# Ledger of designs, part 26: miniprotein binders against q53ft3

Target 1, 195 residues: q53ft3
Amino acid sequence: MFGCLVAGRLVQTAAQQVAEDKFVFDLPDYESINHVVVFMLGTIPFPEGMGGSVYFSYPDSNGMPVWQLLGFVTNGKPSAIFKISGLKSGEGSQHPFGAMNIVRTPSVAQIGISVELLDSMAQQTPVGNAAVSSVDSFTQFTQKMLDNFYNFASSFAVSQAQMTPSPSEMFIPANVVLKWYENFQRRLAQNPLFW

## First folded at step 3 (miniprotein)

Design sZ11
Fold by ESMFold2-Fast, scan of step 3:
Structure sZ11 (fold): chain B 195 residues (1-195), chain A 83 residues (1-83)
Amino acid sequence: as target 1 above (195 residues)
Amino acid sequence: SPIQEEFEKLMEEAEELFEEAEELYEKGDKREALRLFLKAARLFLEAAKLAIKNNDPESYRKALEYAREALKYAREIRKELEK
């Protein structure tokens, strides 16, 4: 299971699974998005020798998706922050999401995660400048993102407690999310570049 | 389709709860407003899951936007109640 965070927006923890090894998050109104964080929820690790390649797509002038490789998440580095502002006029990267090329006219982008062999991932080159390199920008954005994530997770816990039906798969146990947040915040405090 | 009909039913029910929550908040009943905003968000998210099953990315995106709005209001009310 994966999550996707955008500053000022609700954390997404329920990716659309489009194949056994491929997951997608929608990013509406993507022109207002500068950074996204992709992370593992920590409940299900990648199988040994596997990781996730992270892609970004936006609709071109014909409404066709243009996919670009942003980077990777692994069991050893289960979260990464990417700058997507400025990627919208470039040519696409080679990608495994060709079957998901749906013509679109709205201002909606996507984050795609493809579970791949680590050896294969090592041979790929992400688009330039997608990974955040500014310590100040990275630290401030990450802190805001963690706060948003914590508040979102807490609100979901309250919702589950107030409802008689069993929690849906769109809601995850608050304690699992809180443990992830606390561990992430602790690691960030020790080394802001631990990503 | 049955999935499309259930999606529309969830969206309508969630929208009604959202509007009721707004009215309760304006009347000063913050605790009840929070409860209904969270219930609306849950139903919008369930609608989003049905859109996924129906292979309808436009409806999925719309439902997520509505859920985001409901949770935004819920988050603000929770902060007020913690003071």
Scores: ipSAE 0.000, ipTM 0.088, lowest interface PAE 21.2, mean pLDDT 68

Design sZ12
Fold by ESMFold2-Fast, scan of step 3:
Structure sZ12 (fold): chain B 195 residues (1-195), chain A 83 residues (1-83)
Amino acid sequence: as target 1 above (195 residues)
Amino acid sequence: SPIQEEFEKLMEEAEELFEEAEELYEKGDKREALRLFLKAARLFLEAAKLAIKNNDPESYLKAIRYAWEAIEYAKEIQKELEK
């Protein structure tokens, strides 16, 4: 099973299965998305010798999907972060989803996962700028997100301790979580490097 | 390494809390479930911080994914408590 995470949105863990070996997540309002994380839930591994090819698609001017290979997930590398901002050039890669002709709503993109043999995956070329592979770059971009999220989580813990020292009698303010979510989404809209 | 061992310990503790929170939610104890989801999220974030120190982006992604999942479930429970 797979998960798909967009910063500031509800995590998706229920992919639409469109074939025995193909799974799809919908990404509404994709124009505002910079990065997508695709991950295995860790409960069901790939069979030995197999992995998942990760594709991104967006609707062209006619509403037809344009698919691009982003990268891969495997048992040895069960998660990957992809930058999708800037992948809307109108050029698609060769992909296994072509026969399906999945009809999509305008402004809704998709992440596709195709379960394939590792040898077959090695023969394919992902788009060059999709994967966030530099440790330094990854650390810089995600550090800001982690610090922001951590600060709000820590604030929440402090509020809990002041209101109710006993865990079983705790009262939790809804505004802390909502404020963090709103601030995070606002920052994503303002700074494309913030994720 | 000591950092990797500490990371694994935090992840294990957080995963146990996450599972307990899911069971409490199924039993109808929404407030206690919310508390444990948020506690799990905090521990996942501490683990993510260690992964950054260890220059381990894969471990960081694992920890942050679970933290976000815990927070999303907490948000849903909070909405139910407001009804």
Scores: ipSAE 0.015, ipTM 0.287, lowest interface PAE 7.5, mean pLDDT 69

Design sZ13
Fold by ESMFold2-Fast, scan of step 3:
Structure sZ13 (fold): chain B 195 residues (1-195), chain A 83 residues (1-83)
Amino acid sequence: as target 1 above (195 residues)
Amino acid sequence: SPIQEEFEKLMEEAEELFEEAEELYEKGDKREALRLFLKAARLFLEAAKLAIKNNDPESYKKARKYALEAFRYALEIKKELEK
């Protein structure tokens, strides 16, 4: 139902379902991540009157998760880009000693999606400036993410074509990914802030 | 490969710590169990990072699963200690 994309990394489309209405993606090595994109795959829409609240979690000094609300995705706005670099422990640039404390400070963060009523979501306040609002930077970053996603999907389609078909193999048809990419680019060109 | 060997070593160390933490929890040493579950989680996460660097999705899924399990135990123990 959902996808999660980080520049320079393989796209994730297999969220872990932890409850009937809750889904999670792991973000290893999160200290190197500035932006994350959360999107709906377009195959299963939200039920009428519902949407998804997007949360970000990072480990505190004891390694325990600290959850923060980033924003929302809905059938009308099925993808969103979030800046998480400002939400990480410490200032933008990490001191060398801080970065070397791997055994004491875990480097895996999570994106959580909670399916909620739209009326409930309207009453919630996301953290600071998580949503990207600059048109120029938003457009440039979004284009790079779309290129990354398309390249990944294309490579998967080629690999699948070279293998003996398996009835138990799960995959996303390349045509669905291509159609999503083209529709997204078209909408972005008409209104960069629709997403 | 050297990266795969380092991955396996981290996984083995983390699994050993995880089992030790379970034994400590059963003995009633909740604070030490919490410490070891968190240490196990950290090593599983390091292994997951190596799997990503090595483009090994199966190893990544395995390491991620165990890291989340260690964190789940740690979270429950933390809640117990705060009561």
Scores: ipSAE 0.000, ipTM 0.091, lowest interface PAE 20.2, mean pLDDT 67

Design sZ14
Fold by ESMFold2-Fast, scan of step 3:
Structure sZ14 (fold): chain B 195 residues (1-195), chain A 83 residues (1-83)
Amino acid sequence: as target 1 above (195 residues)
Amino acid sequence: SPIQEEFEKLMEEAEELFEEAEELYEKGDKREALRLFLKAARLFLEAAKLAIKNNDPESYRKAWEYAIEARKYAREILKELEK
């Protein structure tokens, strides 16, 4: 139903379902990630009156998950870009005595999607600076992200054309990428804010 | 480089097919035009893949834009034929 994209990495299209209404994507080496794109694949819409709340989780100094609400995706706004760099380094990272090598925390963060009622979602406030606030910046970033993604995906597809899919990696068919990109470009031309 | 020469060859062949497809469409030969637009799109896509391997984003963007355009014409013809 969902996809998760980080520039320079393979797109993830197979979320792990952890509950009837909850889906998770793993983000290894998350400290190198600045932005994450979450989108609907367009094949299965949300049920009427429902949408998805997007959360980000990173391990704290004790290895415990810390969840933050980033924003939402809906049938009317099926993709969103989130800045996560500030969330994973905001507390104590600049203080000389803040860092202690006591416990090794996993370098794996998660994107969580919770299917919720639209009325419920309207009552919630995402963390203050996760969403890209400037429309022009958002559009420019989106174009660069799509170009980078398509370049990477196409390069990988050509290199792996004769190989069977690996269970440790998600592969997306080249024709699906082409159709998705064309549809996105068409929609962006009609309404730059459809994101 | 050999990869750049192959890129240019694919682009030239695809452009010739695209132009021929346009002429066939004007003459009313929609099925043959569709066939050639699809073939042009495939060759433009192959050129785009070579540009990616050659780490040439400008050539990639050009080839990709031409592939999209060829596929756009093919889609419109297909819609007309399915009606």
Scores: ipSAE 0.000, ipTM 0.105, lowest interface PAE 15.6, mean pLDDT 68

Design sZ15
Fold by ESMFold2-Fast, scan of step 3:
Structure sZ15 (fold): chain B 195 residues (1-195), chain A 83 residues (1-83)
Amino acid sequence: as target 1 above (195 residues)
Amino acid sequence: SPIQEEFEKLMEEAEELFEEAEELYEKGDKREALRLFLKAARLFLEAAKLAIKNNDPESYIKAYKYAREAVEYAFEIRKELEK
């Protein structure tokens, strides 16, 4: 039902179902991740009146998971970009040895999705500034994905083979992505619930 | 919309080619698998362009993800054939 995308990494589309209404994606080396995209695959819509609450989890100093609400995805807004860098809280700032150089166990974070009633979701408050709605951030993220694909395709020079598509035929121009994002932003400004 | 219908047709055709390429690769027909993965990638990218034109970021991400997978398979097969 859901997908999770990080720039420069393989997209995940097989969430681990941990309960009838709960799904999880693992995020290894999450300390190197600034943004994550969560989206619906489009095959199955949410039932009317329902949506998905998106959570982020990381291990605290004792290895216990700390969950934070990032935002939501719905049939009307089936994709969202979240900034996860800087969401750690209580990492030694109130501790006498908080500034000490300490080696911690490598962390694997998780993205959790809980299928909930829209009325319930409306009453919840996501952590501050986790959701990214800026034009610039989405355009930059999309451009990085396109750049990565172009570099990958060009590396094996498929244009040399007869009847094989060239890398240039597989590249989506940056101006097309930019124009699409401008149109997306315009529509979002006219109707905030469009996206 | 007509654009959405065309998107679905491209995705379906590309997925069929992708699946055929996987079967050929399993059977050891790497050269034909390479050809079909590249053909699938092209159709997925055409679908991605339609999704952009239709202001549909979810469909774009889906098509782009599959296009990347097809190209990554093609890249690995190419490396195997050159070794």
Scores: ipSAE 0.006, ipTM 0.191, lowest interface PAE 9.3, mean pLDDT 66

Design sZ21
Fold by OpenDDE base, second read of step 6:
Structure sZ21 (fold): chain B 195 residues (1-195), chain A 83 residues (1-83)
Amino acid sequence: as target 1 above (195 residues)
Amino acid sequence: SPIQEEFEKLMEEAEELFEEAEELYEKGDKKEALELFRKAAILFWEAARLALKNNDPESYRKALEYAREALKYAREIRKELEK
């Protein structure tokens, strides 16, 4: 249902489902992470009237997990970018992951998604520093992410003469990836918040 | 653990491919070197995913760094072949 992306790292498409309505991604070396993208995979939508509250957890000075609300994803807003750098341990409010014995490694932060009613989400206040406030910062992050993806994908490009027959694999022409990239850049330039 | 054993196997195989790719490149076999660097990168990426699943940040970082290095070499060689 969900994906998690850190710039320069592998995309995570397999969340650990810790409850019927709760999903968790592990983020190793979280101190080096500035931004996280959470997105819907498009395979399963939220039920009608439901969305996802996105939380971040990091160990405090005592090694205890502190959960903070970053923001939301919905069917209408299927992706969001969050700044996690500089988040200070706030007073642990009642969070949906607090009662869950999630096995944690002290050096690993977590992104948690809780499926909740939209009406309930509207009453919650995300931490102020988590919202990517500047269009410029958002654009720069998105551009870096796109460049990383393009560079990765293009590094695997082969000519037809170099292709090894693999009947079990699907191939996408490199030109399709390039066209997608160009179209995405154009849309981003027109409206950085087009999604 | 089975996950750790699989991780180590992938890393070893990827490292062997990486070293072979370097040797091929030094000999001037750029096309073959390119293919082996790509294969090495894929295996390092798979290892990184396993480490992530196993909550092993150190192993994840190591595998990720090696994958990036392999891709860097692959990109450089590809650019050379396009000149």
Scores: ipSAE 0.026, ipTM 0.394, lowest interface PAE 4.1, mean pLDDT 79
Fold by ESMFold2-Fast, scan of step 3:
Order: C-alpha cells, then sequence, then structure tokens
Structure sZ21 (fold): chain B 195 residues (1-195), chain A 83 residues (1-83)
C-alpha cells in the first residue's frame, strides 16, 4: 500500500502491518538519513474521506520509542518528503502507536503510517520544519543552486592562451564542469533524492 | 489460488467488522461503531488491491463498493459526534 524511499538505498514497498490501520517501515542506520519520502503504491486510492498520517520514531537513551507526527499523505497529495535530521526529541506524546508493543534496536528508527479519517487528520499538528512542501519545490531549489554554482565557476574560465604559467595553481577544464552539471541535472530530473 | 484465498479472507473479516459496527451503532455505542466501520473500510480497500493485482475487475469493483459503504457510515457517525 505504501512505499518508503531514502536516497542511496533500495526502496521499501513491504510495510509491516501491525494493525488493520497501521503500517511500519524500519529505517536502519537512521543517523545517516536526512530525508525520507513516503508515497502511496499501486492504482487504488484511499476511499474518499481517508488519508494517512505519517509518523517518525527513534529510540531514546533508554531504548523506548519516541513518536513524532511528520505530516500526511492523501489522494490529493500521494507522496511527501520529510526532513528527519535534527528532529527534537519529544517526551511522551499522544499517538496512535502508543498501545503497540514495538521493540527497537538502538540504531533503527521507524516510519509509521496510520490510516485515518481526513477530519481526524485536520485536528493534528505535525512537528515543525519536518515537511518539505513539495518535490517540485525541492527540485527547483536544487536546480537554482546548481545554476548559481555553474555560473560562478564559469565566470572565472580563461582560455589556454590567456593563462599565466603558475606551478602552484591547478586548473580544471570548463568542459568537465559542464559535464558534471548536465549529469547532476539529468539525475535530479529522474530522481530528486539521488543526492 | 493463494491470492483468491487471501481476498476471500479479507472480505469475510471486513464483513464481520461491518456487522459488528452496525450492531454497536444500534445500541448507541457510536464511537466504537465509527472505529469498526473505519477498520472495515480499510480491509475492503486491501481486498480491492488484491483483486486488482489478481486481474479480477469484478471482485475489485465489489470490494471498492463495500469500502465506500463502510466509509459512508463512518463519515455520517463522525458528523453526528461533532454536533
Amino acid sequence: as target 1 above (195 residues)
Amino acid sequence: SPIQEEFEKLMEEAEELFEEAEELYEKGDKKEALELFRKAAILFWEAARLALKNNDPESYRKALEYAREALKYAREIRKELEK
């Protein structure tokens, strides 16, 4: 029903169903993860009026899970990007996984999805700064960053005939920079989280 | 087939929850009825997904219709509880 993607890792499409309405993905070595994408699988939408609340959990110093609401996925927004790096630890929160006996190892975090009525979801407040507004916004920001870097670097380009010999300086052909830029932009278009 | 057996199992479990929800609603246990109608809708939705994977459009349509019916009851009860 759901998929979970972390840049540089195999996509997960087999969530563990822990209740009729609750699904969990394990995130091993979560300390190296900055962003997680959660999305709906297949061609079957949620029934009208339902959606999924997305939670993130990590083990505290005693190994107890700390759950935080990241955001939502719905038929109108079937995928979402969340920044999990730098999330603040919470102590005790009212969450739909509170009654679940979920055992955690010290280095493994979890993404939890609770299927809920949209009206119930509207009353919940996600942790601030976790949700990225859209994949398009992130992609556009990254492309602008790349354009600025390429333009900056290219502004210093000089021809071989204009170079003053200097044994201590290294030079990189402008064509190499262009090829890197084009490759990065192509990869970003295919997968916005390839970084 | 294994997929057909799983489909039938999900449909039976969902129908059981749906019937329990109707009984709870008639007894005035609206909050509990809402919860069971919601869970029934989710199980019917899962059955619909299996039917699609099994290329069975008739079972898919049936399961979706049952999911919609269960959700309709859940939404109406939710509105009653918010008054």
Scores: ipSAE 0.013, ipTM 0.438, lowest interface PAE 6.3, mean pLDDT 72
ESMFold2-Fast, scan of step 5: ipSAE 0.012; ipTM 0.396

Design sZ22
Fold by ESMFold2-Fast, scan of step 3:
Structure sZ22 (fold): chain B 195 residues (1-195), chain A 83 residues (1-83)
Amino acid sequence: as target 1 above (195 residues)
Amino acid sequence: SPIQEEFEKLMEEAEELFEEAEELYEKGDKKEALELFRKAAILFWEAARLALKNNDPESYLKAIRYAWEAIEYAKEIQKELEK
C-alpha cells in the first residue's frame, strides 16, 4: 500500500506489517539520510475517514527506539517529503509504537505508518520543519531523486543484458529508461533550469 | 496555463498506458505489459519535470508517485521474465 523512497537508494514498497494498523520500513545506515518520501501506491485507498500518521525512529545510545511524528498521508494528499537530517538528536515522544517491542539491527532507523482516524490526526503536532514545502527544498530533493531513477535504470539494463530468449516469451531490449535518464542528465548539466 | 495543459496531457497519456499495461499483465501478456509500464513511467516523470518547472509541488508529488508505481510493476514483471 505504501512506498518509501530515500535519495540515493532503491525504492521500498514492501512495508513490514507489525499490527493490523501499523507498517514499518527499515532504513539502514540512517546517518547518511537527509530526506525521505512516503507515498501511497494508487491501488488501495485508506478507508473513509482514515489516514496515515508518519513516524521516524532511530536507535539511541542504548539501542532503544526514539520515535518522532513527521506528518501525514491521506487519500487527498497521498505523498509527502520529509527532511530528517535535523531530527536524529531529538527526543522521543508519546506514540502508537511505544508499547511495541520491535527487534532491530543496530544503526537501522525506521519509518512507521500508523493508520488512524482523520479526527485523531488533526489533534497531533508533527515535529517542526520536517515537512518539505519550499521550491528550494524540492529542487534539492529532485537531484537526489534523479540518482534513484538512474540506479533503477542501470539495474534494469544490466538484468536485461543477462536475459536469454525464451521460446514462448521473446525478450525485448529496453534501454528507453536509461537513454531518457542519460539525455535528461546531459541537458540538466548544460542548463540546470531546462526542466 | 500552457504548462498546466501540457502536464494534464502527459498525465492522461501516461494513465492510459498504465491502465492498458495492467490489463495486459492480468491477461498474462507480461512482455507487452512491461513495455507499456516503462513508457508510462517515462511520461509520468516528464509530467513531474513540468510540474516542478511550473512551481507546482502537489502535481509534482502526484506524478512522481505514479512514476514509481509504474517502475515497481516493471521491476516485478522483469523478475518474472527472468525466471
Scores: ipSAE 0.012, ipTM 0.302, lowest interface PAE 9.0, mean pLDDT 68

Design sZ23
Fold by ESMFold2-Fast, scan of step 3:
Structure sZ23 (fold): chain B 195 residues (1-195), chain A 83 residues (1-83)
Amino acid sequence: as target 1 above (195 residues)
Amino acid sequence: SPIQEEFEKLMEEAEELFEEAEELYEKGDKKEALELFRKAAILFWEAARLALKNNDPESYKKARKYALEAFRYALEIKKELEK
């Protein structure tokens, strides 16, 4: 249903389901994490009238979870980028995970997704500075993906045209698309500010 | 918005071509299906560019997804035809 991406790490697509309406991703070595992307895989939409509230949790000095609301994902807005580096010392407001008694390993933070009614989500206030400007950050992210893809594709097409006197109408080979994705992932890992 | 109107027009045009390509493929008209999937992919990518220019990341994601799907179908048909 959901995916979780941290710069420099493998994407997680297998959330642990801890209740019928609650899903969790583990974030080991969370003190090195600045940004987290949460997204829907697109295979299964939310039921009508529902969406996902995204929470972040870290262990306090006694190993007790401190949950904070980061924002939301919905069928109409299936991905969000969150800055978590400023949240690790603050206390969150009320949250739906409090009654679940989730036991966590020290030094492992969690992203929690709670499937909730859209009307209920509209009344909730995310903690400050957690949600990165969705339009600007996502536009920059997608612009870089597009540029990377076109650089790969155009370089390949130009090379083929140079080898052949007449330009050829062709589709980009599957290998080139895969290599573009791998190169993008690698660049994202090398530059954690690439969002 | 003029940009939003152009986006909607490109998406509708591309979707019609995509559906026609699927029908042609099912009928065994693979060469014609390939051409229409290719045209659909181009129009979806043009829509994606307009969405990006309009700072609309959700429309960009949708158009990009459809462009890549049309492109994937075209690539698979091309491989089939070259056997």
Scores: ipSAE 0.000, ipTM 0.103, lowest interface PAE 14.2, mean pLDDT 67

Design sZ24
Fold by ESMFold2-Fast, scan of step 3:
Structure sZ24 (fold): chain B 195 residues (1-195), chain A 83 residues (1-83)
Amino acid sequence: as target 1 above (195 residues)
Amino acid sequence: SPIQEEFEKLMEEAEELFEEAEELYEKGDKKEALELFRKAAILFWEAARLALKNNDPESYRKAWEYAIEARKYAREILKELEK
């Protein structure tokens, strides 16, 4: 139902269901994460009048989870990006012995999604420095994804002289990839929700 | 291996999204179909990246081809919505 994406890491689309209305994604080595994207797969919409509250948790100095509300996803806004780098320096991070735990054990944070009534969600306040405009955030994330894709695809570019005909393989000229990339950037700049 | 299991998971999820997108398109839910084709393409790209890191060129090509196909369908739907 949900997906979680971190730049430079594999997308997660199989959340662990911990209750009938609660889902969790694990984020190992969270200290290296600046942004997370949470999105609906689009396959199963929320029931009428419901949406998803998105939470972030990290282990404090005692290993206990510290949950913070990041924002929401709904049928009308099925994706959101959150900056979590500013949230990691809670009270636990300032403890004198916190660094010892980081050195000895892997740090694993979590993204939690709670399916709640829209009326209940409207009365809650997300952490102010975590949320970025969902539209602007999606545009920024998509631009980084496009840059990564173009660089990846270009790394396989070969001259015509280096190609051998192979009926079992599909090749796309690098120029076609570049044209697609530029077209997508242009459309995204005009309307971030077009695609 | 964990890498191979993650590859299989990504391919399976992407293929399921692709099939659901085709069904939505046939039902006339073009905007939702576009979103699912886009999500499928992203997952196929991640699968391709993983296969490349795992030195598996055949899995890489398969995932790459599927990503291109998903993007092609998304682009065609986008053109229809822009008219």
Scores: ipSAE 0.000, ipTM 0.075, lowest interface PAE 19.1, mean pLDDT 68

Design sZ25
Fold by ESMFold2-Fast, scan of step 3:
Structure sZ25 (fold): chain B 195 residues (1-195), chain A 83 residues (1-83)
Amino acid sequence: as target 1 above (195 residues)
Amino acid sequence: SPIQEEFEKLMEEAEELFEEAEELYEKGDKKEALELFRKAAILFWEAARLALKNNDPESYIKAYKYAREAVEYAFEIRKELEK
């Protein structure tokens, strides 16, 4: 139902379904991620009166997930861009994060999507300023998207996907990328400041 | 080819709108310029979509850069109008 895109990485379209109404994407090496895009594939719309609440999770010092609400996707707004760099531990430089350790411990964050009633979603407040709301942020994201799609197109033509996709990463059909593109351009035409 | 012809048609229409938008902006018709930059961006993105479908990264990059430029002009003009 959903896709997840990070600039510079292969797009993911195979969310892990963890409940009837809950889907998860893994984000390995999440410290290098500033923005994520969550979008609907366009194949299956939400049922009437329903939408998707988008959450971000990272492991705390005890290894337990800390979930934060980023925002929403709906049939009327089937894609959204979220800034996650400010949501990670170590905000405000109050405490030096990381140890002087030679061995780097792998970090995996998650994007979660919960299918919920629109009425319930309307009453919730996303954390901080996760939604991209400035032209400067969008300009930077747009440049990264340009690089991402160029690298995707050229590398895909060269390698020709001879192997089964990685469990943490899936090759996306071009048609799905094009549908997201069409939805994104329509939103920009209606409200250029929607991000 | 049908895809290449459609790509070139979209690019030509978008460039015409982009140039008209620039002229309107220079005249001080900022609201009209904003609307035309938005229309140009849509057509450039449609062209980029066709180039991606046609596995043509050079045409994709060209169309996407123009779409981005049109969007940036639209945002700048909108900021001016909301002062």
Scores: ipSAE 0.000, ipTM 0.122, lowest interface PAE 11.9, mean pLDDT 65

Design sZ31
Fold by ESMFold2-Fast, scan of step 3:
Structure sZ31 (fold): chain B 195 residues (1-195), chain A 83 residues (1-83)
Amino acid sequence: as target 1 above (195 residues)
Amino acid sequence: SPIQEEFEKLMEEAEELFEEAEELYEKGDKREALILFIKAAELFREAAELARKNNDPESYRKALEYAREALKYAREIRKELEK
């Protein structure tokens, strides 16, 4: 139902479901992350009156998760960009995740999504300055993400003679990736909010 | 590097176990499939730890996603066996 995007990394679309209404994405090496985009895939809407509360969690000095509320996604606002650089380790936000048995590794943070009633979400206060609303900041993030994705993907291009048969894998020609990048960048330049 | 070679070895071994588990599941050998999906997840997690120590966040993410997928299959099979 959800996706999670970090500049310079492959998009994640397979959240770990830890409860009927709770989903988690792992963010390894989180100290190098400045922004995270959380979005709905657009195939399955929230039930009427429901939305998603977006949380960020990092391990404290004892390896215990410290949860902070970043913001929300809803059917009316299905994507949000959050600045997580500079978030302080404090008491943490009130959160619904409780004592979940999620494997914690040093330097691995998490994005948590809790499906909640809109009325309940309206009573919660996100940590300050996490939500990014400026078009300039979003455009810079998107451009850096596109550049890093193209560079990463192209570094794995191989000639047909070097390919090893693997029936469980699909191969995409590098030219198709390049065409996608050029088309997306052109569209972004014309309208930075087209996606 | 030696760490990268060990990472690739663990990923390859885990992928082979994952594919064997899928074949066993399709043939109706659900209990054996469950065991192999769990073993694959363990190897993917070991690979993730090596990538973390090697400061390779993309390999770490990939290995964890593969481990999550293996555990997803294991959970579904366990539910079927408990019914």
Scores: ipSAE 0.000, ipTM 0.057, lowest interface PAE 26.0, mean pLDDT 70

Design sZ32
Fold by ESMFold2-Fast, scan of step 3:
Structure sZ32 (fold): chain B 195 residues (1-195), chain A 83 residues (1-83)
Amino acid sequence: as target 1 above (195 residues)
Amino acid sequence: SPIQEEFEKLMEEAEELFEEAEELYEKGDKREALILFIKAAELFREAAELARKNNDPESYLKAIRYAWEAIEYAKEIQKELEK
């Protein structure tokens, strides 16, 4: 039902279901992440009166998960961009073993989605400045979506020597993908403040 | 507007191809399903470009999400065909 996008990483569309109404995406090496996009996949809506509350979790100094509400996705607003830089905490000076005495383990955070009644969601308060809605953020999101699409589509490119005619098949030439990418990039650059 | 009418037409055509691709995949016609998912993605992307020119961010995001969903299905099928 849901997708999670981080710039420069493979999109995740297979959330782990941890309860009937709860889904989780893992974010390894989250210290390098500034923004996360959460979206509903194309054709499947929430049941009427329902929506999704989006949470971010990281391990605290005691290794316990700390969940923070980032915002919401609904049928009417099925995608949202969240800034998580500034919500994560580094190892404090309180850590008993100190940084140099402990090999740094890969840090893993999580995005959680809880399917809830819209009335319940209206009573909750997201953390400050997590939700991002600006022309700059839209431009960045668009650029990252374009990169993901181009990278995937180009994987279908075949060399001229490998093309074989088939009455029931079409082949997507690499230059078509390149022309599409270049045209869209040029238009985006000319109008970076468009919606 | 004429741009909105064209957007809706492209979305309907893309959705029809997407549904046909799903049916072909269920029947085991994986290569044909792959081709139609890619074609659906192309049409969703054309719709997204029209929404962009029309300064309609909600329609743009909707079309792009549909395009990406179609590409992700195609990606899985491609992996199956390479085995």
Scores: ipSAE 0.000, ipTM 0.166, lowest interface PAE 11.9, mean pLDDT 67

